# VH-VL binders against q6nml5, part 32

Target 1, 200 residues: q6nml5
Amino acid sequence: MFSEVEMARDVAICAKHLNGQSPHQPILCRLLQDLIHEKACREHGFYLGITALKSIGNNKNNNIDNENNHQAKILTFPVSFTCRTFLPARGDILQGTVKKVLWNGAFIRSGPLRYAYLSLLKMPHYHYVHSPLSEDEKPHFQKDDLSKIAVGVVVRFQVLAVRFKERPHKRRNDYYVLATLEGNGSFGPISLTGSDEPYM
Short names: E, the ipSAE of ESMFold2; O, the ipSAE of OpenDDE; V2, 0.75 times the mean of E and O plus 0.25 times the DockQ between their complexes.

## First folded at step 16 (VH-VL; framework fv_olinvacimab)

Design t5 (at its last look DockQ between E and O 0.71; V2 from the best seeds 0.76)
Fold by OpenDDE, look of step 16:
Structure t5 (fold): chain C 200 residues (1-200), chain A 122 residues (1-122), chain B 107 residues (1-107)
Amino acid sequence: as target 1 above (200 residues)
Amino acid sequence: QMQLVQSGAEVKKPGASVKLSCKASGYKFTDYYMHWVRQAPGQRLEWMGEIYPEGGSTNYNEKFKSRVTITVDKSASTAYMELSSLRSEDTAVYYCARGEYLEYWSGDFDYWGQGTLVTVSS
Amino acid sequence: NFMLTQPPSVSVSPGKTARITCGGNNIGDYYVHWYQQRPGQAPVLVMYYDSEREEGIPERFSGSNSGNTATLTISGVEAGDEADYYCQVWDRSGNHVFGTGTKVTVL
């Protein structure tokens, strides 16, 4: 679920940002921006944060054309670092907050996971309740014991399937998860309000 | 670079069949739905059907179910749509579009082919 | 059959705000997606899951969905925003339904 991985990336920064100072901070900032923009990868899952900067190599760019204009010069540094990641996997037990109730299920947010889909087909004994007469009543799923799955409710669920959504052209990658309440009865709405952090 | 490249324009007679192709590149072909959507001149977009390439499962709009067949060649990362018993009303631009796949869920269409004009005329 | 109704046209001056509505019975119980289609081009996804902006789409695009109406809002309209816009849902029958389309004209 959670891991610390070692990674290597080339980080490009503008020379003007160095102002004769150490490239450490500018490189770190750019690296963070790049990881935030990328958001996730298939191998490691969501990038949660950089835990260590291990090494910064020498500038790779021998750009002859910009030698006379230091302000416009782009410098590229090979960087080795460690990153904390979250990779959802089948069988994982997570908790999250219901963000939307649909006719056929609910979408749950759990930490960096924005799209955990809980299908009605995967929530046994729940039925869809929609009150057309009351504009104030939001649709929800209800169980015989009066447990409700509604917007804002925290739900404990198990990961049934994982899908990596690859975004080409430097788009933000993402993960989708199929959630289930099936099992030993420990899954469903929980009384605890708070963090959408997954169970470790 | 991700691309959906469709086959060229077609001119058909009423009663004939047409088979269009959509070649995908730049992503894992089997991880996403491939949808077919058409648009008659000056009309709204109309969903025809979908296929999940990994398993070959298909779903069709009931309006077209009797005349449309969607297939894939996974080795070629290519989806096909065949429409039979063509009518003048079938004159339209036909699009293939990538859709996210999650079991029990179907979502948006994030990438589209360039479209293929099919003209049905006597 | 699930029906999505859009106004046929919306006219807006440059720099102003355009609002494109998509009406449907209890459309708030669905996720709505929006597509932009320029003349002679394929549709492009601009908004998904009611309010999620597609990568590359300017921040001046926003979406909402509640009750019986979903809305795509374009602030600071530019000439390049002139296009047809379509809303779309996945309905209870398993069909993907598109709206009637709205032509946005920048005056």
Scores: ipSAE 0.833, ipTM 0.922, lowest interface PAE 0.6, mean pLDDT 92
Fold by ESMFold2, look of step 16:
Structure t5 (fold): chain C 200 residues (1-200), chain A 122 residues (1-122), chain B 107 residues (1-107)
Amino acid sequence: as target 1 above (200 residues)
Amino acid sequence: QMQLVQSGAEVKKPGASVKLSCKASGYKFTDYYMHWVRQAPGQRLEWMGEIYPEGGSTNYNEKFKSRVTITVDKSASTAYMELSSLRSEDTAVYYCARGEYLEYWSGDFDYWGQGTLVTVSS
Amino acid sequence: NFMLTQPPSVSVSPGKTARITCGGNNIGDYYVHWYQQRPGQAPVLVMYYDSEREEGIPERFSGSNSGNTATLTISGVEAGDEADYYCQVWDRSGNHVFGTGTKVTVL
């Protein structure tokens, strides 16, 4: 699930952004921006943070962004570092907050995992309740008087499937998860938001 | 770079069939739905069906179900859509589009092919 | 039988705000996705899951969805925003349904 892994990236910096002897801060800043934008990779999951810089190699090449501007040169540094990561896996037991209730299920966010889908087919004994005309009755799933799944409720669930979404054309990835409440892991709602009444 | 490259324009007579192709590259083809969506001149987009290439499972819009067949060749990363018993109303641009696969859920279409014009005329 | 209805056109002056509505019975129970289509081109995803902006789409674009109406809002409209816009949902029958389309004209 959570790991600390060694990774390497080529980090490109415009020469004009190196205003001192040590390029460490601009390189670290650009590396962080690159990882935040990419979000995740297939092998290690979501990037949570850089934990150490291991090495910064020599500039591999110089590129000219503009023939008339020496400050527009691109310097590329091979960087080795360690990164804390989170890779969702089948069988994981996670907790997350319901962000959207749909006619057929709910989407739950668990930390960096924004899209854990809990299908109604994976909610034993729940049924859909909707009253769109009442501002006080939001759509939700109800099992009994003590078990309600609605926006803001924290749900304990098991990961049934993991799907990596790659977007090479945008250099940005994501993960989707199929969640289930089936089984013997005491799965279901463990809290709610916007109510003074306690749930189970 | 990710690409969805569709086959070229087709001119067909009523009653014929057409088989269009959509070749994917730059991503893991078997991880995503491939959808087919058409657009008649001046009209809205109309979803025809989808396939999950890993297992070959399909879902079709009921309007087309008797005439449409969607298949894949996994080794070639290519999806196909065949529409039979063509009518003049089938004149349209046909797009393939990639969608997220998740069991019991289907969402947005985040990447589209360039489209293939099919003209059906007597 | 899910139906998504959009106004056929919206005219807006540069720098003003265009609001493109997508009407459907209880559309707030669905995730809504939005596509921009320029003449002669394939659609391009611009907004997904109601309010998530696709990468590369300016912050001027935003989305909302509640009750019977989803809305794509384009603030600070520019000439380059002139296009057809479609909403889309996955309905209860397992079909993907597109809206009727809205042509945005920048005056």
Scores: ipSAE 0.802, ipTM 0.900, lowest interface PAE 0.8, mean pLDDT 88
ESMFold2 (binder alone), look of step 16: mean pLDDT 92; pTM 0.939
ESMFold2, look of step 17: ipSAE 0.799; ipTM 0.902
ESMFold2 (binder alone), look of step 17: mean pLDDT 92; pTM 0.937
OpenDDE, look of step 17: ipSAE 0.752; ipTM 0.882

## First folded at step 17 (VH-VL; framework fv_olinvacimab)

Design v1 (at its last look DockQ between E and O 0.76; V2 from the best seeds 0.81)
Fold by OpenDDE, look of step 18:
Structure v1 (fold): chain C 200 residues (1-200), chain A 122 residues (1-122), chain B 107 residues (1-107)
Amino acid sequence: as target 1 above (200 residues)
Amino acid sequence: QMQLVQSGAEVKKPGASVKLSCKASGYKFTDYYMHWVRQAPGQRLEWMGEIYPEGGSTNYNEKFKSRVTITVDKSASTAYMELSSLRSEDTAVYYCARGEYLEYWSGDFDLWGQGTLVTVSS
Amino acid sequence: NFMLTQPPSVSVSPGKTARITCGGNNIGDYYVHWYQQRPGQAPVLVMYYDSEREEGIPERFSGSNSGNTATLTISGVEAGDEADYYCQVWDRSGNHVFGTGTKVTVL
């Protein structure tokens, strides 16, 4: 589920941003931005954060003092670092907050996982309630014991399937998971509020 | 680069059949739905059906179910759409489009082919 | 059959805001996706899951969905935004349904 992985990336920064200072901070910032934009990869899952900067190599670009190119000089540094990652897997037990209730299920956010889909077909004994009993009630799924899965509710679920989604621009990659409440009764709405962190 | 490349324009007579192809590249073909969507001149987009290449499961718009067949060749990363009993009303640009696959869920179309014009005329 | 209704046209001056609506019965109970189609081109996904902007789409584009109306908003409209826009949902019958389309004209 959670891992720490060693990675190497080339980080490009604009020379004008260095102002004669150490490139350490600008490189780190750029690296973080790049990871945030990439968001995830198939091999490692979601990038959660850099845990250590191991090394920064020398600029790969030849100091061609092109005096004549008014273009901001881009410097490229090889960077070695460790990164904490989250890779959802079948069988994982996660918790998250319902973000949207649909006619056929609910989408749950769990930490970096934005799209955990809980299908009605994977919610035994739940039924969809569209018409609010009260004006203040929103569409939700309800069980016989009056348990409700509604927007804002925290739900413990098991991962049934995982899909890596690579967008055409190769940015903002994502994971989609199929969630299920099937099991021995340990899954479903929980009373705990405030944490979208997955259970380890 | 991810892309969908469709076969060329077709001219058919009423009653004939047409089979279009859509070749995928740059991504894992079997991980996504392949959809077929058509657009008649000046009309809205119309969904025809989908196939999940990994298992070969298909879903069709009821409007076309009796006339449309969607298939794949996984080895070639190619999807096909055959439309039979063509009518003049079938004159349209036909698109293939990639969609996310998750059991019990179908979402957006984030990658589109360039489209194939099919003209049905007597 | 689930139906999505869009205004046939929206005219907007450069720099102004265009709002394209997509109406459907309880459309808020669906995820709505939006596509941009320029003349002679294939559709391009611009917004997915109501309000998620596709990569490469300017921040000027935003989406919302509540009640019976989903809306694609284009702030600071530019000439390049002139296109047809379609909303889309996956309905209870398992069909993907597209809206009637809105032609956005930049004056």
Scores: ipSAE 0.864, ipTM 0.946, lowest interface PAE 0.5, mean pLDDT 92
Fold by ESMFold2, look of step 17:
Formats: sequence, C-alpha cells, structure tokens
Structure v1 (fold): chain C 200 residues (1-200), chain A 122 residues (1-122), chain B 107 residues (1-107)
Amino acid sequence: as target 1 above (200 residues)
Amino acid sequence: QMQLVQSGAEVKKPGASVKLSCKASGYKFTDYYMHWVRQAPGQRLEWMGEIYPEGGSTNYNEKFKSRVTITVDKSASTAYMELSSLRSEDTAVYYCARGEYLEYWSGDFDLWGQGTLVTVSS
Amino acid sequence: NFMLTQPPSVSVSPGKTARITCGGNNIGDYYVHWYQQRPGQAPVLVMYYDSEREEGIPERFSGSNSGNTATLTISGVEAGDEADYYCQVWDRSGNHVFGTGTKVTVL
C-alpha cells in the first residue's frame, strides 16, 4: 500500500559540512542518505521519497570526537518531514521482473521490493527446465501453452505473505514476500515491458 | 544490538548427552529460523538442523537426525540443541545462527553466536 | 548428496585480486552465500544471494554465480582479508551445505 506519512529523524552531521551557513541543504542531503540506507521500516514499508520538509529543530548536545581527524564537531538536528512509502501487503497484485531462476522457484523484483519469491509450488502447471546440453539455454519454468518464466520476464503475481527483515548491524531493513500465481487473477508472464515498480 | 549468546564450554564422556543454549536479543525471535552448525577441529562448517520458533517445526540433517533435538523457549527467546550418544568425533565448536524465514525458502545465516566448544573424551 | 568444492588455499600478494571458487553441479540454479572466518572466531556473512554485500563489507568484495561455479572476488587484497572462506547453499533436500573451505593467505 502506497501512503504519505509524517516521520521524524535525528540527523547527525559533521559541522565542517555546513560551511558556516544555513544547515538546511546539508541536513536534507544527509536525511535522504539515511533513508536510502535504511530502505524501509516495519510500520510504513519502503521509503520512496521525501515529499515535504516540515521542520528542522535546534541542534542537540553532541560531543566532539577528538580521536578521529574526520570528525570535528557532530551536530544532531531533529527533522520532521513527510515521506511517500510503499508497504507490501497480503493480497496485493504486483508486477515485477524475474531476476533469478532457481531449481525450486524464481525471485522477482518489483520496484523497491527486491525479493518476491515465487515457489514452483505456487506456479500451477509449470515445470522446471534446464538442459546443460544446450549451453546457451537458460533455466526457466515452462507451461504447455508456451508460457515461460525466465530471467527478464515480467510476471503479474499476488502477495501471499510478507516478511519484514531487520539486518543485524546498523539501521538497514528489507521486505521479502511470498508470491503466487494461483487463483483467477490472470497471473503469470505478461507481454509488457519490464517493470520493477510496485503495484499501484 | 542484535546478538546470540551461547552457553559455556562442555566436557563430556562418550555415550553422554549435551544440551546447549542460544539466547537471542535485539530482534523478534519468532520471525526467524534458528539453525545449529558445528565445526570439528580443522574441518568445514556442518549444518545440523533448524527450527522455526513460532510453530516449533524442525528440519534436521539426516546425519544427526537420530541423535539431535532442537527446541525453543519462546518466552525466553532461547533455542536449545541436544545431542545424545556422544562420540569422540562429536568434539567440535557448536554455533547457533539466525536465518531468514520465508515459506518454501531458506537462505543465508546473517547472525552467529560465539560458539560453544564441546569436548568428548575419556 | 549436494557437494560444494573449494580450492584448499589461495595465496595472493597485497593489492592484488583473490578469486575463491565454489564448484557444484548447476550451482548457478542456487543462491550462494559466503562467510569469512578468522582463526578462533565465529563465521561472518560477507556476501549473500550470489552478489549482495553484507553491511560493512567493502566494495572490493564481489560475487558471481553461473553454470557450475560461484566466485567470491576480493580486489585490492589487504592483510586483514586473510581468513577461511566458505560458500553455502540450500540444497534440493532442504539441507544447508557448506563448501570445503578456502584459506586465503596474503603474502
């Protein structure tokens, strides 16, 4: 689900990057870098972009790290802003491009969602094909009516399950989904140009 | 910060059992597989089995299936591995490791405990 | 039954490139993950899903996987890269299989 939400972050910046002037642009640049690095949060999903800056508060107390030459003075600013987000949900219908074919399924990318797993168990009437005898043939899943799921193919699928992953170090997160072609939603390969954007 | 803290070293006689613990902190314990992996001196890593803490379902390496039991205590965010009928060949460092959970898929191990040395000798 | 074979050792001079191979029948049909283990320490994930770097791993580490060979490449090798390296897959039987291991020595 796409949303626009209000968020707040404490933005830490080295004083020499402020150049002694208004801190607004360096702070916004750092905020963007922090959100791109974090990628997503549990409540709102993937960060797609900042839509408005609401406020930049006063610097909080920070110590100078005298044992590091690249860290003169660290200033921390509370920033309030609005952000467009995408939270994958069970039942969503998405389109994405196959990035990897495995012996047991495929991984599909749909915009910021890099890991939509389509298990072979969720592909009715498909079977796995890989013949090393024809060195130029790539692995794929084949259906009797010439439908083929291979790297580069765009697939329309439904989300069965959503998993939020918190990485062990630093604030960096991800979402994984279990995809399915089951049901009557016209799921499977489509004859459109590739898409890595979330369903809208 | 996320961490897995394992129980201390054990010295055992052949034929005994050992039960090791692995306490998780800093993440939602029931969202991830817990795996047990061992490494005998000078040998490669060897996967022993896994548990999905939410449902308690397990999957074991056939080599250990008759002797290994993996369990969890969800309220304590702790996984356990018990290995019975110990032999000298079971002397190894035993690790717990966290893995991502996605139905019909199991991937990398992104968080490891410090390891527990189990020595089996007469 | 799935077997992952790595060379026992790779020697490389500082600043040069180390290539650590992981051989398996049609390993390109799997996602490969890589771990670094320094002596006396637990393994640390360095690469996952063939080519994604784990947090904090420098860009000089890269990975590839196709056909029967996955490769972890370390360019600009530094003394701190000296360690054992293991590849790993999830096999068709639902087991996690580690490679035989490669000791990287920086001369």
Scores: ipSAE 0.810, ipTM 0.902, lowest interface PAE 0.8, mean pLDDT 88
ESMFold2 (binder alone), look of step 17: mean pLDDT 92; pTM 0.938
OpenDDE, look of step 17: ipSAE 0.858; ipTM 0.936
ESMFold2, look of step 18: ipSAE 0.800; ipTM 0.900
ESMFold2 (binder alone), look of step 18: mean pLDDT 92; pTM 0.943

Design v2 (at its last look DockQ between E and O 0.41; V2 from the best seeds 0.00; counts 0 for: pae E 2.9 > 2)
Fold by OpenDDE, look of step 17:
Structure v2 (fold): chain C 200 residues (1-200), chain A 122 residues (1-122), chain B 107 residues (1-107)
Amino acid sequence: as target 1 above (200 residues)
Amino acid sequence: QMQLVQSGAEVKKPGASVKLSCKASGYTFTDYYMHWVRQAPGQRLEWMGEIYPSGGSTNYNEKFKSRVTITVDKSASTAYMELSSLRSEDTAVYYCARGEYSESSSGDFDYWGQGTLVTVSS
Amino acid sequence: NFMLTQPPSVSVSPGKTARITCGGNNIGDYSVHWYQQRPGQAPVLVMYYDSEREEGIPERFSGSNSGNTATLTISGVEAGDEADYYCQVWDRSGNHVFGTGTKVTVL
């Protein structure tokens, strides 16, 4: 679910970007970029945003005043901050938009979660419908009551399982979620459109 | 950090068997499917089979089903592929590759071993 | 069995755009993955889920999949992009099927 966590990072910026100004903004920007690039961690989940900058320490690098190379100098600042995070967990109820329909399931995007997989096995009473005869007809899953799970449809689902996919250099880490519609009947396509918010 | 290290090259006679190993490191071995893929000289990649190390369940390409056996040693984080009744056509580089997380269905192979050349000649 | 067909070769000049197609019946119903294989090396995942770049893969690599054709596009081609490229799907039978492969030559 959603949390606010305290974190500490070393932020490296080029001295040329300071132009004699406070390093506050450049540090914040770089920090945001780094978090966006990392995207997520195992412990806290997806990074959603920095909620507070608590402290900026002094440059860790020795200040060698070399005018000739000043612009190429990298400065490293220890930064303490709070970050809002989203960690999907088993049992969570989410909603998202179907982005891809496959023969055996559908991929759903829900906020920062790009890969919620809804298996056909986890869609009771749904069957795969594909019409090769019409280019206008998109593949979808259909229930007897004519409910459809197709690209663009918003689906309410429950998280059945979560997997963290760590990248070697901690770049663009991600979470995979196995979704299910099994339950008390409250899961499935909903009439709401246009929101990728995980919780409504 | 994550690595798949395969056993060395093999030279075999027709009719013999070969057993290759793939040692995994840098991740939880039991959480991911391990696949074996081969590539004959100048040919495309060919999927042979997969194993889920946690449960030991396997799936094979029908082409190899009668001759291939994929196993794991969880304690050693090592996957094995044994191919029997070798033929000249089995001459290829054999790769192990990490597949999807057990509870996901990505279907891709994100890490590959360095490959093992198996030469079958009379 | 599901079949994936690729052009055997694509030649491209440095800085230009290379497009590698992967044809399959209703391939749009599948997630297509792409691998780069340089001579004498193991394949490397470059694209997954049709259009997701693997870590370390430059933005000049992009992927699409619709209808009967998936495409890997390499813009601003560099000499280092010279390699064999394979598309791959996980088919309904549970098999992992690779394309015939495309040799990309940088002229």
Scores: ipSAE 0.389, ipTM 0.770, lowest interface PAE 1.7, mean pLDDT 89
Fold by ESMFold2, look of step 17:
Structure v2 (fold): chain C 200 residues (1-200), chain A 122 residues (1-122), chain B 107 residues (1-107)
Amino acid sequence: as target 1 above (200 residues)
Amino acid sequence: QMQLVQSGAEVKKPGASVKLSCKASGYTFTDYYMHWVRQAPGQRLEWMGEIYPSGGSTNYNEKFKSRVTITVDKSASTAYMELSSLRSEDTAVYYCARGEYSESSSGDFDYWGQGTLVTVSS
Amino acid sequence: NFMLTQPPSVSVSPGKTARITCGGNNIGDYSVHWYQQRPGQAPVLVMYYDSEREEGIPERFSGSNSGNTATLTISGVEAGDEADYYCQVWDRSGNHVFGTGTKVTVL
């Protein structure tokens, strides 16, 4: 699911940020900012880091039209680079920390993946437990004797489905997954100390 | 850029029907729920129902279930809401809104159309 | 069947903190979302999953949800924050329920 892939981006730089220096530093900094903001893409998943800068091409702002004066302050460079990525896929086995417990399931965070939803229907032999008479007792899911899924607990799960969320109006994407504890894997809570953590 | 553009204001008589449209652009229309929410003057927002365009499945608020029909035209990236047997109490602004898969996300509405005023008067 | 009750109004001086409550039986078992609606405009999402800020929302907006009360908190209130605010949940019947709404007035 982790990969190193070659990617290309057009990087826009304000011309005033290039005075007297090599364009490599400002271009790399902008590229990093752009990838951090975008977060993920459909083809390769989450961006984890740039591993190598392969090439920086010539400035693309050499169009011949009446708007060139307004764009002369913005330079655009095609950049080729390699990037370490993480693409969630059905069948992946992941570990994550429970961040929210709901009446019908839990949200789990696993690294860059902030929204892995574990439905109660996918937690064999668990039932929902809450104490409506005490605000200091946090809701959780409980199996038979000592297995507990609550905020702060680390859970090993399998990815059942993956959804890519696009936000073109904010130039930012995300991934959501559906998680399951069903099957023959060693799925379920793997942290006993986290089972006592308050809801965050 | 992402847009939800709704049809224009309507004036109707009691007992009539109205069919409103919501045209989506700038995102994958079939990957997100489309919801309809109304707001009478000075009142709270009120959810009417939803459709998942990929399969056409719908869920309705019980209050409106007998009078509301939500449909889509996938090729036009357009959702529709029809409300029948109109009453003066149905005078409101009607919004379309985009939502994520509700069972997995617990149902936020992250982008809204501009709203359509429907006035029901004799 | 689920009911969400908000105070009708909250008045706050610029620079101070506004707290907008959303009351519901065991609302802490749900994800609560918050919307801002300026006069004559459509609502916009400002907070989701109780405490997550939507992209572009300043850090002075925060949220909490436990027991029977969810709260949207706006610190350092500015004139531009004057609006109606609605909470919302997805209930056990599959309905999306909005709160009664709170008008925040900045004086």
Scores: ipSAE 0.444, ipTM 0.772, lowest interface PAE 2.9, mean pLDDT 85
ESMFold2 (binder alone), look of step 17: mean pLDDT 92; pTM 0.938

Design v3 (at its last look DockQ between E and O 0.59; V2 from the best seeds 0.00; counts 0 for: pae E 3.6 > 2)
Fold by OpenDDE, look of step 17:
Structure v3 (fold): chain C 200 residues (1-200), chain A 122 residues (1-122), chain B 107 residues (1-107)
Amino acid sequence: as target 1 above (200 residues)
Amino acid sequence: QMQLVQSGAEVKKPGASVKLSCKASGYKFTDYYMHWVRQAPGQRLEWMGEIYPSGGSTNYNEKFKSRVTITVDKSASTAYMELSSLRSEDTAVYYCARGEYLEYWSGDFDYWGQGTLVTVSS
Amino acid sequence: NFMLTQPPSVSVSPGKTARITCRGDNIGDYYVYWYQQRPGQAPVLVMYYDSEREEGIPERFSGSNSGNTATLTISGVEAGDEADYYCQVWDSSGNHVFGTGTKVTVL
């Protein structure tokens, strides 16, 4: 579920921003921004944060020659670092907040996982309740014991399937999971304990 | 970069069949639905059907299910759509589009082919 | 059959805000997707899951969905925004249904 992985990236920064200072901080900032924008990869899952900067190599761009061209020189540094990641996997037990109730299921947000889909087909004994006549009642799923899955409700679920969604230019990659309440009865709506973090 | 490249324009007679192709690249072909959507001149988009390449499962718009067949060649990352018993009303631009897939869920069309014009005329 | 109705056209001056509605019974109980189609081009996904912007789409595009109406809002409209816009849902029959389409004209 959670891991620390070693990664290497080329980080590009504008030379003008260095003002004769160490490139360390600007490189770290840029690296963090790049990871945030990328968000996730197939191999490691969601990037949660940089845990260590291992090394910064020398600038790869040797074309320092033209001193006189006021063109913003981009410097590229090879960076080695460790990153904490979250990779959802089948069988994981997570909890999250219902963000959307649909006719056929609900979408749950769980930490970095924004799209956990809980299908009605994977909610044994739940049925869809929608009262178009009542403006006050939001659509929800209800069980015989009057348990409700509605927007804002925290739900404990098990990951049944995982999908990586890659986007162009490796930006805003994402994971989707199929959630299930099937099992020994431990899954379903829970009292708010204050955290949407995945169970370790 | 992700791309869907479709076959060229087709001219057909009424009653004939047409088979279009859509070659996918830049992503894992088996992880997404491939949809076919058409658009007649000046008309709205119309969903025809979908296939999940991994398992080969298909779903069709009821309007077309008797005449449309969607298939894939996984080795070539290519989807096909065959429409039979063509009518003049089938004159349209036909698009393939990548669709979000999760078991029991179908969502957006995030990548589209360039479209293929099919003209049905006597 | 689930039906999505859009206004046939919306005219807007540059820099102003365009609002494109998509109406359907209880459309708020669905996720709505929006597509932009420029003349002679394939559709492009603009908005997914009601209000999530697709990569590369400017922040001036926003989406909402509640009740019987989903809305695509384009603030600070530019000439390049002139296009047809379609809403889309995945309905209870397993069909993907597109709206009737709205032509946005930038005056």
Scores: ipSAE 0.844, ipTM 0.926, lowest interface PAE 0.6, mean pLDDT 92
Fold by ESMFold2, look of step 17:
Structure v3 (fold): chain C 200 residues (1-200), chain A 122 residues (1-122), chain B 107 residues (1-107)
Amino acid sequence: as target 1 above (200 residues)
Amino acid sequence: QMQLVQSGAEVKKPGASVKLSCKASGYKFTDYYMHWVRQAPGQRLEWMGEIYPSGGSTNYNEKFKSRVTITVDKSASTAYMELSSLRSEDTAVYYCARGEYLEYWSGDFDYWGQGTLVTVSS
Amino acid sequence: NFMLTQPPSVSVSPGKTARITCRGDNIGDYYVYWYQQRPGQAPVLVMYYDSEREEGIPERFSGSNSGNTATLTISGVEAGDEADYYCQVWDSSGNHVFGTGTKVTVL
C-alpha cells in the first residue's frame, strides 16, 4: 500500500560539515542519505521520498564545548517530516519485470521491491524451457505460443506472502515477496502500453 | 546489534561426541535458519546442516546425517550441534551462520559466528 | 550431487584485475553467493544474488553468472583483498554447496 506518513529521525552530522552555516541543508541531505541507505522499515515499508519537512529540533548532544578542540564532534538533530512509502501486503496485485529466471521460478522487480519470487508451482500451466538445441534462446517459462515468462517480461501477480528482512549490523532493510499467478485476476505476462517507448 | 557467539575450543578422542553452541542476539531468532558449516585445515567450507528454530525442522548433509544432530533452545536463542563418533578427519573449525527463511534465498549466509575449533586426536 | 569448481589460486599485481571463476552445471539457473575469508577468521558475505554487493564492499568488486560459470571480479586489486574466496549455491536437492575455494595472492 502506498501511503504518506509522518516520521521522525535523529540525524547525525559531523560538526565540521556545518561550517557555521544554517543546519537545514546539511541535515536534509544527511536525512535523505540515511533513508536511501536504510531503504525500508517494518512499519511503513519502502521509502519513496520525503514530501515535507515538519521541524528540525535543537542538537541533542549536550557537548557544545567539545574537549578535543576539533570539528570531529557529532551533532544529532531530531527531524520530523512526511515521507511517501510503499508497504507490500498479502493480497496486493502488482506488476513487475522479470529480472532472473531460475530452474524453479523467477524473480520479479516491482518498483522498490527488488525481490518478488514467483515459483513455477504458482504458475498454472507453465513449464520450464531451456532448449539445448537453441543456443540463442534464453531460459523461460512457457504456457502457450503467446504466453512466455522470461527476463524482461512484465508480469501481473498477486502477493501471497511478505517477509521483512532486517540487517541491523548494516542499518539496511529489505522486503521479500512470494508471488502467485493462481486465482481469478488476469495474472501472468502482460504488455504495457509504450513498453518499448523511450522514457527520456 | 547482531551477534552469534560460539562456545570455546574442544579437544576430543576418536569415538567421542562433541556438542557446540551458538548464541544469537540482536534479531528475531525464530525468523531465520541457523546453519552449521565446518572447515578442516586447508580444506573448503562444508555445510553440515540447518534448523528452523520455530518448529525445529532440520535438514542435514547426507555425509553427516547419521552422526549430526542440530537442536535449538528458543528461550535462550541458542542453537546446538552435536557430532558423534568423532574421527581424526572431524578436526575442523565449526561455524554457525544465519540463513534466510524463504526456501529460494536459503543460501544467503549473511552473518557468521566466530568459529569453534574441535581437535580430534589420539 | 552438485559440484562447484574454482581455480585453487589467482595471483595478481596491485591495481590489476582478479577474476575468480566458479564452475557448475547450469549454475546460471541458481543465485550465486560469494564469501571472503581471511586467515583465522570467519567467512564474510561479499556478493549475493550473483551480482549484488554487500554493504561496505568496495565498488571494484563485481559479479556475474550465466551458463556454467559464475565469476567474481576484483578490479584495482589492493593488498587487503588477499584472502580465500568461496562461491556457494543452494542446489535442487536442498544442499548448500560451496566451491573448492580460490586463494587470491597480491604480489
Scores: ipSAE 0.346, ipTM 0.731, lowest interface PAE 3.6, mean pLDDT 85
ESMFold2 (binder alone), look of step 17: mean pLDDT 91; pTM 0.926

